VHH binders against Proteasome assembly chaperone 3 (psmG3). Designs and how they scored, part 18

Target 1, 145 residues: Proteasome assembly chaperone 3 (psmG3), of Dictyostelium discoideum (Social amoeba) (q55g88)
Amino acid sequence: MNSLLIDSSNPSYDAMNNDNLKNSIEKNHPVKSKVLSKKINNVDTDIAISSFADAIFITISQNQKFNTWIRASKSDGILLDEPSYQIDTLLGNNQDVLFSIYARQLIENIGETSNKSLMLSISITDKSKDTFKQILSTIFENKVW
Key: E = the ipSAE of ESMFold2; O = the ipSAE of OpenDDE; V2 = 0.75 times the mean of E and O plus 0.25 times the DockQ between their complexes.

## First folded at step 13 (VHH; framework vhh_gefurulimab)

Design m4 (from k2 with Y103F; at its last look DockQ between E and O 0.61; V2 from the best seeds 0.72)
Fold by OpenDDE, look of step 13:
Structure m4 (fold): chain B 145 residues (1-145), chain A 122 residues (1-122)
Amino acid sequence: as target 1 above (145 residues)
Amino acid sequence: EVQLVESGGGLVKPGGSLRLSCAASGFTFSNYDMAWFRQAPGKEREFVSYIYTGGSKTYADSVKGRFTISRDNAKNSLYLQMNSLRAEDTAVYYCATGWTYDFTEPDEYDYWGQGTLVTVSS
């Protein structure tokens, strides 16, 4: 009864030098981005803002999640040269009017100088007006458009 | 320091026109929504008009079709063109700024001007 000693030669996982991956990311990505972490009314709030060719991408999170996704865009008003805006909830709770208010404020400001649309991810635990103001202030102080 | 200074008020006859101005300073004007409110003698302050940073506008029903709100970001200025003025338009008009959930609610605004008096009288 010849006990076949299966030589479990553990393949040496060659630690591929992660150094080459770091250098490739420093290429001048045309996308301007800002990432911010701020305590707002004692709630840790993460905000990321990125400017893509066709859209501004903004994430607002107070729980390290992104629950609700909203798309907003500026339309050229046919009548009286007044801008029109469309706001659509793509994912999440579409019944929370608050998030639409965020989106409207942001896309209005974006639309003043840009034709880019807004993609917004928002997950907020503090729905106070003060938090709203502080978040918008933070974003508008850190515009990438 | 944030300052809002209204001007352009005065005496006008019914059916007349008036243009109000609000000069803003002490903040990045283009980042903030702006509004006009008015307060008649013995009445509460009421919403007149609102303008977003992108230029979208809203009006109280009482002034729709007669008043036009506008802004010039290069001049840090808010305007209210008032046409077809009525006696009931007599009030102190205030400029206000802030981001709001409900732009008709005065309590949501952060800063106010001192106001300018508009009197509509025959």
Scores: ipSAE 0.882, ipTM 0.945, lowest interface PAE 0.5, mean pLDDT 91
Fold by ESMFold2, look of step 13:
Order: sequence, then structure tokens, then C-alpha cells
Structure m4 (fold): chain B 145 residues (1-145), chain A 122 residues (1-122)
Amino acid sequence: as target 1 above (145 residues)
Amino acid sequence: EVQLVESGGGLVKPGGSLRLSCAASGFTFSNYDMAWFRQAPGKEREFVSYIYTGGSKTYADSVKGRFTISRDNAKNSLYLQMNSLRAEDTAVYYCATGWTYDFTEPDEYDYWGQGTLVTVSS
């Protein structure tokens, strides 16, 4: 890193060192994060996506006072020859099937390539199908897994 | 743009088998759920099967145990293996893509193929 910054005048060295550092970082599984703010159907929407060694943390917020917290994980589905997923609402007074549908779509995508769990913090005011699809599209365009 | 193209339909006798394919292009296939629907003449489109991006599957009761849905994300392809075919399976089969609240509701899907005809007859 500091060596790359100090010796950035050598394009061959910089390219080689950059690839080496990237490989080292990926081998050590460092945290990756993306933070997004945008209007979706005229509603301010904040999304944060973070990857940890064993989990993906996602926050989705549309100007509500209360967040629902959901954990999802892939189980070993050897008995069914298919993956199996468990989704649990951990905190929240208004269990909404929609939030579980968000969690299901997210953990299925995460589980295609990994065994990481999902921790989802979600607060949605616009519960339309179009907003659902736009939020998922935004997250998948900015995956950290 | 998004394109879904079904193939593999044809004429088959009761008890026979067919394998349908759906070739997808114009979107990131691995991020979208996929489904098969069918429509017999004079009837509404009917849910057949759904597959999530992560591989979880569901089937209409009428085809469970006889049909198998699968996907190959590297080839952008969706498949339906149809075994033990019955006259009642005669229909145009469509593939569709989308994220849905209700798998069985056609109006929730974003894109549809043009269909492939399956005829089960002596």
C-alpha cells in the first residue's frame, strides 16, 4: 500500500504490486463495504452492504423510526438434494411477510456462491412491488459477495 | 434487451418425456429467479415451477414428482425435464423471470418467452 503510493511512478511495478495486494486481501478475507443513498419512487432510500468473514450485513432504510432485524442462513440440505434456508425475525414489533421476502431473495443470492449468513436491518415505507424490485436490483448491482 | 427463448417442445405419447430449454440474454441471469408456466387453449396461464437464484425449487402439485426444474447460471439457461407426460400436460410452455411475492401470479413476472408447444397425444 505505502510502497505503491510512494513508487506510483512505475506503471509495471504498480500493476504488479496492485495485483499482489488484491490477492493478499482476498486471501485474508477483509471487510468490504458499500454505502448508497438514492431516491426510489421519490422516497429517500439508504442502503449499506458489508461483508464479513461469515456474514453479510445489509441495512435498508426509508425514513422509518423502527427497524426490523432478520437473520437468514443456508443449512446443509443434503437430505433434500436442495439447499435449505432458515429466516428468523430477531427484533421488531411489526413482523411483515414482505421483509421476510426481502431476506429470502438476499440469502438465496448470497448462498449461490457462499455459506455466509445474512443479517438484515430493514425499514421500508414504500411497500410497492416496484420499490421491492428496484431495491433488490440496486443491491445486486453493488454486491460485496 | 431481455430475451427468453424456449425450445424442446413437440409431440409425444402419454407416458413419454420431453426436456424444455429456455435460453436467456440481456440481463444478469444469476441474479434473477426463473419460472415455467403453461397455457392450454382457452385457459389462463398456469404456474408449473419456480427456481430461486440459490437453487431452491417449487412445483405445482399437478406436476410434482414428474417434472424437474433446473438452471445453469454459467450458460444462462433454464430447463424443465418432463417425465410421465399426460394428455392434460398439453399446452404452450413459457419461461419467465422476476422476483415475486406470489410464484403463481403471472402478473408479477417481468419478462416472458414466446413459448414452445408441447402436445401429448396418441
Scores: ipSAE 0.628, ipTM 0.849, lowest interface PAE 1.3, mean pLDDT 84
ESMFold2 (binder alone), look of step 13: mean pLDDT 90; pTM 0.921

Design m5 (from k2 with S56T; at its last fold request DockQ between E and O 0.42; V2 from the best seeds 0.74)
Fold by ESMFold2, look of step 13:
Parts: C-alpha cells; sequence; structure tokens
Structure m5 (fold): chain B 145 residues (1-145), chain A 122 residues (1-122)
C-alpha cells in the first residue's frame, strides 16, 4: 500500500523562486549603445557598440554580404598579475588575420578597466592601415565601457 | 599636440641598470599602444619592446629577460627597466605610440619622442 502526497503551498517555494528572480534581475545589465555611420577613406562604414552585463558587442561593417564573428576575453587564472587575452574566430572563412588584430586592440582596451568579453562582428572592404587606425579612433572616441 | 618626452638615459658600466621613462601628453594615453625602439650610430631603428593598452607585453629576443616594459595609464607614462646592460645596448632610446599591424616596424607608429641616450661603457 502507498500514499502519495503533494504539497505546493510551501512558502519556501515562493521565497526561493522570488529570490532567484530578484537575483537574475539584479545581474542584468541594461544595454548602453552607440550607432555610428561614417565615410572612412570614401567607404561607408557602420559601427555599433553595445554594452551588456558580461560582454561588449561591436559590429563594424563596410559591406553587407557576410561578417566574421570573433570572441575575445581575459584568460582565466591570472596568478602572476600579468594580463592575458584569448581571441577565437567563431564564424567565417579563413580570412585575413587583420580581423584578429582588430579584436586584439579592442579587448586590450576593454580589459584595461573591466573583465567583460568582446563579441566582434566585422566585415572590412578597405584593409589599409589608415582605415584600421581611423576605425579604432572612432570606436575609442565613442566607447561604452 | 602629441608629445612624448623620454628621460633617464645616461652612462652606466656593463652589468648595470637604468630605468627609462616616457611622459606622454596631447592624446588619450590609455587608448594607445606604446613601444620602445633604439638606434645606434649608423644603424636603423631597432624594435625593443611593445605594450598594449591592456598590459600585454612583447620583447625583442636580444633583450628578453633583461628588460621590462611597463605603463601607468593614470600617469600617462611608459617605462623601460633595463638590467644586465651590455655594450651593444648603447643607443638612443625612443618611445613611440600607435596601433600597428606589425609592432616591429617603425613606419607604422604615429608619434615619436626625441630620444634619450644610453651609453654602456667600462
Amino acid sequence: as target 1 above (145 residues)
Amino acid sequence: EVQLVESGGGLVKPGGSLRLSCAASGFTFSNYDMAWFRQAPGKEREFVSYIYTGGTKTYADSVKGRFTISRDNAKNSLYLQMNSLRAEDTAVYYCATGWTYDYTEPDEYDYWGQGTLVTVSS
């Protein structure tokens, strides 16, 4: 013989669920963002910069066909007090290493004052050094971190 | 107006130490990578060390283990601690700033200091 009881009126369940919801809300970070359009060396360039709780999202686009996606972050276990960063291409063809150079510059700047990661979506038509420097200057004049 | 001013050069015996400083002004220092180069008489400028805004460091093979680059973004200052100095380290040392594809190439840097002389001699 068996007897199955269910008890769904326990205040602990309500308190536990309320605490979890409140904790989740307090961990959320509102999006702070800037959207810019410029002509850089006569190429239309669109930049979007957004801040999230754990990450900075940056889109750089000079074309609309396809973007490379790169994630960058501080490496775990900094025991020697020396910063270290990891950069991974998540999506895109085996393209020019230039996009990883962009990601390095961005994550180093972000990591100087925070532990947020970088998610970078990038497509560049003009791969000249001057365009690289103008794009970085534009982003750093408008950073949200 | 961007200015980079090196200091701390001088005469030192082999095996000795010197600390170079570079004071920066006229730009947002914390947004720019910094480097040290050196130039001996009759030679081209030679890469010594590079530091990213977030603190990642690189060194020429000839100075690894002897020289340490550092920066203080709050003071707009770049440093080079030079230990175990050798006669071949004798040169004018320059600080430079810029974002680069190849940090060993002097032509990629936007601004340069005027240099500070380091002489290593018995």
Scores: ipSAE 0.800, ipTM 0.913, lowest interface PAE 0.6, mean pLDDT 86
Fold by OpenDDE, fold request of step 15:
Structure m5 (fold): chain B 145 residues (1-145), chain A 122 residues (1-122)
Amino acid sequence: as target 1 above (145 residues)
Amino acid sequence: EVQLVESGGGLVKPGGSLRLSCAASGFTFSNYDMAWFRQAPGKEREFVSYIYTGGTKTYADSVKGRFTISRDNAKNSLYLQMNSLRAEDTAVYYCATGWTYDYTEPDEYDYWGQGTLVTVSS
């Protein structure tokens, strides 16, 4: 049983409550977006990626549904000058650790170059590790941040 | 072609320090998580440290407080600073890359280096 390691040690940081992010105006119009449809391990997978002023919006769907919604954010490093990340399930199945793993990978990458938070909608039917890797690869090859 | 090349291994005395490097090529380094593993003679390969793309770090209990993992995306390089070395740290150290469900599981990584030998002996 693969112990899905979710690092829950990060203090609660609500990036959406950051007024500085809310008041940020994206100067580039229209919003930069990529919409992709790819067959991954024989499963049709729809991915949409958009860059907003305050957040990166990503949808991952293998059944044309949204289902679980997750917010993730980079917190100001309190300890040892290392970044901290907060992951919150807003809607849907918060017991599926896999979705948090997706969110963690995405927000870590976003956080490397951006202070924007992540808004993630995820609905997957294939929970294989290979599908996970292919989805991330697809997203990172088409990132808008 | 993806390549990971470890360097910096050698002979050190107990209590000494060593810095390992892993040079990565053939992929977008900044998009991938990185890890260090080690394998002592006659032992299984074991997890040492992991670093996310965003810089979050984790360590095996056996090396916590003594080892520090870091990355330099501009140089496509991964590092392992090893302090307060012990005889039990003697092993071949491997660099690995990949996105994982469990970063402690070696089978989840996509690519590995050839390894670099670290010998801690008086």
Scores: ipSAE 0.901, ipTM 0.955, lowest interface PAE 0.4, mean pLDDT 91
ESMFold2 (binder alone), look of step 13: mean pLDDT 91; pTM 0.923
OpenDDE, look of step 13: ipSAE 0.889; ipTM 0.948
ESMFold2, look of step 14: ipSAE 0.789; ipTM 0.909
ESMFold2 (binder alone), look of step 14: mean pLDDT 90; pTM 0.918
OpenDDE, look of step 14: ipSAE 0.144; ipTM 0.583
ESMFold2, fold request of step 15: ipSAE 0.788, 0.746, 0.741; ipTM 0.910, 0.896, 0.892
ESMFold2 (binder alone), fold request of step 15: mean pLDDT 91, 91, 91; pTM 0.923, 0.924, 0.926
OpenDDE, fold request of step 15: ipSAE 0.895, 0.889; ipTM 0.956, 0.954

## First folded at step 14 (VHH; framework vhh_gefurulimab)

Design ctl (from m5 with Y52S W99S Y101S; at its last look DockQ between E and O 0.01; V2 from the best seeds 0.00; counts 0 for: pae E 21.2 > 2, framework grips, placed apart)
Fold by ESMFold2, look of step 14:
Structure ctl (fold): chain B 145 residues (1-145), chain A 122 residues (1-122)
Amino acid sequence: as target 1 above (145 residues)
Amino acid sequence: EVQLVESGGGLVKPGGSLRLSCAASGFTFSNYDMAWFRQAPGKEREFVSYISTGGTKTYADSVKGRFTISRDNAKNSLYLQMNSLRAEDTAVYYCATGSTSDYTEPDEYDYWGQGTLVTVSS
């Protein structure tokens, strides 16, 4: 199993740091969350969506066993080219391409309007195309990005 | 602008060790309490550890004896040494600061980093 290091970085600004008086702490992280429970094709489906400063967390569960954990993010871009997305299975079954397809659809949508990465925990028992479309539609109707 | 930047996350086997860092800027670091939280996908943020300006260190029961928080005021940096890692420690780890009277509650913290991923996998 390959070692994968994921890290974030932020710039600092000289004007902010050039203050001799006690600096004020400013709040800069609104957090939004939505939790949904519904039956999709007669399978109980739980979806949780949370937004943080640099990441969107999504859980999709049709059972509470055998979860797969996937991180998706934009790769370093070059000027004038279409963005690339990196998708890595971090925990669980890395041989089921359906879960990476979920992650790909989600990060492509997130990346149209933000620079946030995706953290996805997924456990699906009904792997039909109809369930796939309904789950994604539900998430896109309840965006927090 | 207040900035908190975590680093040092990665993939490690159970029983392994990892050291997280949080670089702080845009405020007087030594005047503020600092904390680590973690969050797995679809779960609520969970308290990990806290260090006061006076040097008091506190840990969640689940990490006590395995994790060590520290700070270096000269480098404006917060650290978390994580030993004897378990699969249950897999999460994105965040550093945070703010005015707080309840250091275990995420709502008490006004400023958060963007997180660093720790994965513990066999």
Scores: ipSAE 0.000, ipTM 0.103, lowest interface PAE 21.2, mean pLDDT 77
Fold by OpenDDE, look of step 14:
Formats: structure tokens, C-alpha cells, sequence
Structure ctl (fold): chain B 145 residues (1-145), chain A 122 residues (1-122)
């Protein structure tokens, strides 16, 4: 019974970023960005989206704070060509899985058309499902990738 | 207008139990994280317990195993069951809500109640 040792070596985020930066011949200035403010379920919600060479930077804030920082990346699947996703909370509140869900949804969408990672700052007071849907919808309507 | 109103405080003997309530209004209670803080005389306000919208609970080390936080979204109410009370638990207890990077940090919360006094004395 040959135990297929699945080499789970996830490429380091740093290696991916360095490769993307090295291959970038043309720098576009300014960085492509969109800044939005929308009242969602009676809560003012600020959203900023920027496309950098190595990552999409998204901020979602309902209290003008950054609070929780999450990094998300997509890697090519080793098995069955299914992609894998890495979601890492870097700073802030890691007690609520909701923020990771946001990051997952965003990086999945980004990954459809881009190999860039996601850097997410999220500070949400209203954690309703509807708010979630509206925020994502707003972001996806304003893609910079 | 957002309102948080604490109740249930009072005088209790060491080893006794008390249940605090916080009545919330002016916002969709079920959509927001909630927390309890307390402030003893001459001391800084300190974290007691936190409950997320998803029901995740956390406690300060000083109250862990003795206190239980809960919420009833249908009643827009937050609760703190306090058992095995000690003299050092004497404080004004506050209900708070908001978005936090650090749920233990008072400055991260946006709205506060007026507090309810808990006195533990023989």
C-alpha cells in the first residue's frame, strides 16, 4: 500500500509576491482604486478597493476603523486541479469566523480572473447576512481586478 | 437612538449568585456583538465577557468558570450569570456593543449602558 505522501508545501506568500513583482515590467500609476461610501441597512459603510501588483487591497469599515486584517491567497491544487485557499487573520478579532468568510468569498472571486492575493481590512458592526450580501455585491460591482 | 440599560445589580454575599440583564434598543440587536465590562472603585474599566453574533463566548481569566454570558435575540437582551461571587467582583457592570479589533479593549466599543452596581460583601 504505497502511502502517497501528499506534499502539502503551500508556496509561501512571499515567494508568490516576489515573482509577481519581478515579472511586472510596467508599473501603472496611480494604483487603480475605488472608494465608496454606502448606507447598508442604515449603517454607513465605507469600502475602498485597490489593485496592487501583488495583491488586491480591500477595506470594509462601518466605524471608520481597520480593526481586523486578513490575508487570503489562492493556490493551484495539487490534487484534481482544485484550487486551495489560505485564509490568515493577521491582526484583530479572530473570534468571529464571519470575517474569514468574507475573505474566502472575495479571494474566490478574485481568483477567477487574477492570481493576486487579497489583503483585507474589515471592521463591521452589523454582521447580518443581508449586510454581508450587500457589501459583497457592492465590491463585485466595483472590481478593479 | 441606541440604548443599553443594565439591571440586576445589588448586594450579595460572597459565594452568592447574581444575574445581570442588559436591555438593548435602537438597533438590530442580533446583528451586533455584545460585551460586559466592569469598573471597580478607583480602578480602570476592565473586560469581563464577550459574545459574538454567532454565539462565540470569551471571558476574562478572573471570571472564567464562574460567569456565563448569554443573549436572547428575541428579547433584545444580554445576560451575565455570575456565580461564586467574590469581594473583588464588586464593581459597576456595563453592557457594551460595537466592532472591535480587540474585544477586551473598552475603547473599541461604540455604545455603553449606564451600568449596574454589584456589591459583594459579607
Amino acid sequence: as target 1 above (145 residues)
Amino acid sequence: EVQLVESGGGLVKPGGSLRLSCAASGFTFSNYDMAWFRQAPGKEREFVSYISTGGTKTYADSVKGRFTISRDNAKNSLYLQMNSLRAEDTAVYYCATGSTSDYTEPDEYDYWGQGTLVTVSS
Scores: ipSAE 0.300, ipTM 0.671, lowest interface PAE 1.8, mean pLDDT 89
ESMFold2 (binder alone), look of step 14: mean pLDDT 89; pTM 0.900

Design n1 (from m5 with S30T; at its last look DockQ between E and O 0.35; V2 from the best seeds 0.00; counts 0 for: pae O 2.2 > 2)
Fold by OpenDDE, look of step 14:
Structure n1 (fold): chain B 145 residues (1-145), chain A 122 residues (1-122)
Amino acid sequence: as target 1 above (145 residues)
Amino acid sequence: EVQLVESGGGLVKPGGSLRLSCAASGFTFTNYDMAWFRQAPGKEREFVSYIYTGGTKTYADSVKGRFTISRDNAKNSLYLQMNSLRAEDTAVYYCATGWTYDYTEPDEYDYWGQGTLVTVSS
């Protein structure tokens, strides 16, 4: 199981205190959720975003499969009180760094306002940079955190 | 239309400080990563600093401990506080935006400002 530790230097000015974020547990029924289907570069792309108490769950699929599963989390800074992020591929192809990049971008954004971890399922057929940007844009425009 | 407008450049003595600003418009500022690059005369454009959508910051080794990147989402603005400036910091400084595979690569960014000149000289 590959683990990627992303070193974070300085938190955002707008970032909430890590201690406050850790204590924030949302209890909503049903959980906040958005399901989207969008044609991105002529490829049908399904995106689901859900906010659970302990994690944001995101699925990205261009072939109606899950394939690779990634967990990402924010940790309180051990060194110089700077936050760190851990990215772990749980299932699927851990050889493609692209999926870790997705997870990195997502957990960084989540970490700005939330201490929730990320559970990501990703199965994409178009691995272009443009598709990457459009997918993230779509997700970030539809935040549930 | 996406616009990035840098300001704050000028002449400064070695050891001095300068604060650059980048005013962003035409896109959802909070959703995108931001970066500073610089280009010295006769040199290639080089990475200076990057701030993720989540606010995590990174710096080139050459500026670590001296420069600080920050953003004000309410003002759609990116900043670069430059302290302990050196002659080798002389360059045109550019702000850029985009989500990147490699944040150090200029080609990964979608939009650029016109740049602001920083001259460090005695």
Scores: ipSAE 0.129, ipTM 0.560, lowest interface PAE 2.2, mean pLDDT 87
Fold by ESMFold2, look of step 14:
Structure n1 (fold): chain B 145 residues (1-145), chain A 122 residues (1-122)
Amino acid sequence: as target 1 above (145 residues)
Amino acid sequence: EVQLVESGGGLVKPGGSLRLSCAASGFTFTNYDMAWFRQAPGKEREFVSYIYTGGTKTYADSVKGRFTISRDNAKNSLYLQMNSLRAEDTAVYYCATGWTYDYTEPDEYDYWGQGTLVTVSS
């Protein structure tokens, strides 16, 4: 009757089984991401950086009015062994050169070590060069690629 | 402390070649774009060439086809191969780094080397 030892009969075996389950669960974790909120030159700035299988998604927002979406990726160049990158504005104001400059810096950095594309959602109020440099510094200190 | 140290300058005859190097330290080299500028006596610093972290290259019209910029991220080094040199290439050549809106504008760069002199003459 009380010979049924349902608990603690093999604690070492149970510990090994739990370790295997944890390892399996960790293989299916979401890709790396970071979310940052800070003031840059006294402007509230929200940055989100996420790594997915074939893409890096980056959001940069200093206002909540209007976003420009830009895709960047490696493309085939005219010369076989020289890198080439394509940058396309998909949605929003396509005449704002600054946002393409952000996208260029980001895809060149991503492309140094990977073939992932960039999806950038960007809305900047402070278009000063100092803010540009601080935003890039923040992203590269927190990159997930 | 960020440091950029140019080397490889010297005296060369017209039509000759020279290779400049820039050794970088004190920052994460692979996160930064690199550029070469030059300054002849009595002139402003002028853009020569730029290379992004991902390897995309640009050149001033005056040097296209004769100069080649490259970088070696494992050695934290930037290079400028200068072929078919002309008297008008005589200048102090500077290495620079920074993220820029206009890579041809020297005011946008954060750090500069001290320069290496290139003299092209008979």
Scores: ipSAE 0.774, ipTM 0.905, lowest interface PAE 0.7, mean pLDDT 85
ESMFold2 (binder alone), look of step 14: mean pLDDT 90; pTM 0.916

Design n2 (from m5 with D107E; at its last look DockQ between E and O 0.42; V2 from the best seeds 0.00; counts 0 for: pae O 2.2 > 2)
Fold by OpenDDE, look of step 14:
Structure n2 (fold): chain B 145 residues (1-145), chain A 122 residues (1-122)
Amino acid sequence: as target 1 above (145 residues)
Amino acid sequence: EVQLVESGGGLVKPGGSLRLSCAASGFTFSNYDMAWFRQAPGKEREFVSYIYTGGTKTYADSVKGRFTISRDNAKNSLYLQMNSLRAEDTAVYYCATGWTYDYTEPEEYDYWGQGTLVTVSS
């Protein structure tokens, strides 16, 4: 398993206290969820976003498959109280750094207002930068955290 | 329409401080990464600092320890606090936004401000 530790320096001014975020557990039934289907650069893209008590679950699929599974988490800063992010590929192709970049962007955003981890399933056929930006834009416009 | 408007540039002596601001509009500011770049006369545009949507920060080696990037999502504003300024910091400073594969590459950014001039001279 490839583990990528992302060094994060100086959290956002708008970031909540990490301790408070860790203690927040949402108990909503059903869980907050959004399911989207969007044509991105002429490729049908399915996106599902769900907020669980311990994690945000996101699925990105352009071929109706899961393929690669990634876990990402925010940790309280060990050094200088700066938060750190850990990204782990659990299943699938761990050779493509693109998927880790997706996870990084997502967990960074989640970490601004939530201490929940990220569980990501990603299966994309279009690996262009433009598609990357559009997918993230779509997710962030529809975030449930 | 997406707009980025830089301000705060000016003339400062070596060792001095300056704070740049970038006012953003036309998009959901909190959802996007932000960056500062600069371009000195006769040089290529170079990466200065980057702040993620989650607020984590990164800096070019040349400014690390001297510059501080920050954002205020409530005000749709990006800032660059520049301390211990040097002559080599003289440049037009640009605000940029976008999600990037490589945040150091200008081509990765979708929108840019007009820039603000910073001159460090004795």
Scores: ipSAE 0.065, ipTM 0.527, lowest interface PAE 2.2, mean pLDDT 87
Fold by ESMFold2, look of step 14:
Structure n2 (fold): chain B 145 residues (1-145), chain A 122 residues (1-122)
Amino acid sequence: as target 1 above (145 residues)
Amino acid sequence: EVQLVESGGGLVKPGGSLRLSCAASGFTFSNYDMAWFRQAPGKEREFVSYIYTGGTKTYADSVKGRFTISRDNAKNSLYLQMNSLRAEDTAVYYCATGWTYDYTEPEEYDYWGQGTLVTVSS
């Protein structure tokens, strides 16, 4: 069970400091998670949804070799009082706009009721619109936010 | 049963204003994006405006600066404030919902209202 992902390569941390931080975070915000496995349009699809203190982690995997990693968050916005969202591909294929479309839908929903960011790990074989809609419906029926 | 019901259409003089409403039921409104489309007599249905669940908004160039889309998730309602109306804004206006690859493409939307007529004349 991965209840907190922190950068252990930070030289200001040692084992005692990391343990104290982990304990504090676990007491203040227990990890809520759901793991789902289903066949969508005949493609095995695994979805994991986890809530942390400042982030929602979502994995969507349809049996590809590696996932694209996307971070999304609510930003200040250049226009007054209008919401704005930032979406960045951190690792993987950034030529496939579909993964950014998934991330947009997820962060807009998360951002309606919270300030948590999104970390999305996504690997999609079936890029049909129907699979897109079924995956989003499945995630929103199983929110942890 | 999913229902979208538009209201607020009518006759208005050029330069005037109207506010359209769309009442939604039968689905979790706060999980779905919403859009306005319009169809003038003898023309294809065209994109007007789109709003994501988190409030990000987009507009067709022809209405930008004159129309304002908004939503109230607590009331399951979508709105379109139309200012500085012109004769070419005359159309039946439709409310639509869905998740889309291309929000300007009407075929991607899952549900549609029956429409409300806006006539700008004189």
Scores: ipSAE 0.772, ipTM 0.901, lowest interface PAE 0.7, mean pLDDT 86
ESMFold2 (binder alone), look of step 14: mean pLDDT 91; pTM 0.924

Design n3 (from m5 with K57T; at its last look DockQ between E and O 0.41; V2 from the best seeds 0.00; counts 0 for: pae E 4.9 > 2)
Fold by ESMFold2, look of step 14:
Structure n3 (fold): chain B 145 residues (1-145), chain A 122 residues (1-122)
Amino acid sequence: as target 1 above (145 residues)
Amino acid sequence: EVQLVESGGGLVKPGGSLRLSCAASGFTFSNYDMAWFRQAPGKEREFVSYIYTGGTTTYADSVKGRFTISRDNAKNSLYLQMNSLRAEDTAVYYCATGWTYDYTEPDEYDYWGQGTLVTVSS
């Protein structure tokens, strides 16, 4: 699997030479997705939700500027039936605890029915409690997991 | 219409056990965190326990190790197993729900049950 840009070639003998391995790597997983645009407390809010084979990707945006990127995952704790969660801010302001709270709520819900991880891209200008509730309610009414 | 209905309260001697239930309806139960609060006569409501949608739990220090919160999303039900009960546990117990920033603060919850009385007395 080459990431080199501009590759107009269709299936080749290289694909046939590694056909079984390439089919195993290139899993045919239909991507479920939802894209929403909504005014929440009079602020334009764009939400995109996509399910990949091993991750849920969620974008929440109330502006067009640089987003904070957070990865979250469920792991087993030291005790059975005691899940642990890893929350990592990959890029952006790590001083904004609210975005980590969004990520925690989302990965807790995702982990109820799957072991998929979360990739969250988030930029919020209205940090009120009511906007928090409306954004989460909107996402949970449009789950793809 | 959101409804939360508690049950399982009653009179019990110190050291005894009770199991409280909260039946939920009118919303998608699996999408909401749930909590137990209690209110003793003449006191403010106080946090008891919280459970996230994914099953992670937390407890007030006063009940840790004695109380266990759990949920059954298939039955839309929340539970509180209370062991080693003390006279200080006498209160009306409430279940509550909402998406909260501070889960220990009762003013942040939008929906409440009517409560079930637990009396711990000799």
Scores: ipSAE 0.070, ipTM 0.507, lowest interface PAE 4.9, mean pLDDT 82
Fold by OpenDDE, look of step 14:
Structure n3 (fold): chain B 145 residues (1-145), chain A 122 residues (1-122)
Amino acid sequence: as target 1 above (145 residues)
Amino acid sequence: EVQLVESGGGLVKPGGSLRLSCAASGFTFSNYDMAWFRQAPGKEREFVSYIYTGGTTTYADSVKGRFTISRDNAKNSLYLQMNSLRAEDTAVYYCATGWTYDYTEPDEYDYWGQGTLVTVSS
């Protein structure tokens, strides 16, 4: 089951270099954001996407709660010239692999065009694969990065 | 309708190179992960390579260092550059798409091409 290619061992805490965060004054206020509410497989799903200077902030909620918080970042791959991604659960249930899969898919996509990290809040009641795909599809159709 | 159409297969000698293409249509190509699988005669379909929406890649151990997966989102195209081909690489190669829990599992993919035959023979 090693299929997630998630390197959780590298504390890229440093990728959120607080110093770079302080200096990146986003010129545009308000931050670019999209807020969506969509019925996915008969479950009301709220999605918010915002682009901050230091990170893309995404919330996914099917019960109007945040519950699990995940940080994900891209590191310029030292190994084999391939980028590495770090995914860390900050708050909530760290045992549910599904949430890490969400974070992985999102940060991979973000990393294609942006060096920003991901801050993810996720609270879903429907953990089906189909719901997973629809949620990601919705997010990727509404990119702010 | 989602369509995946593979091309570029053919006969090649051992040590040769071949480039496969997969033309995608009917969906937002850039939003989906893509993969190559292959199926040799009398064998099960096996994972070859995967490319994420973010562009990172993974390979089966059997093809690592020889094959390169890439994508061109502007052209809605997936590629597989195959170098140093071996007889054991002979198979029908399939393009597949889907977000997966396990990218090595064929059952995780929703859409498949019809495949293109690669024959490596002296």
Scores: ipSAE 0.120, ipTM 0.561, lowest interface PAE 2.1, mean pLDDT 87
ESMFold2 (binder alone), look of step 14: mean pLDDT 91; pTM 0.925

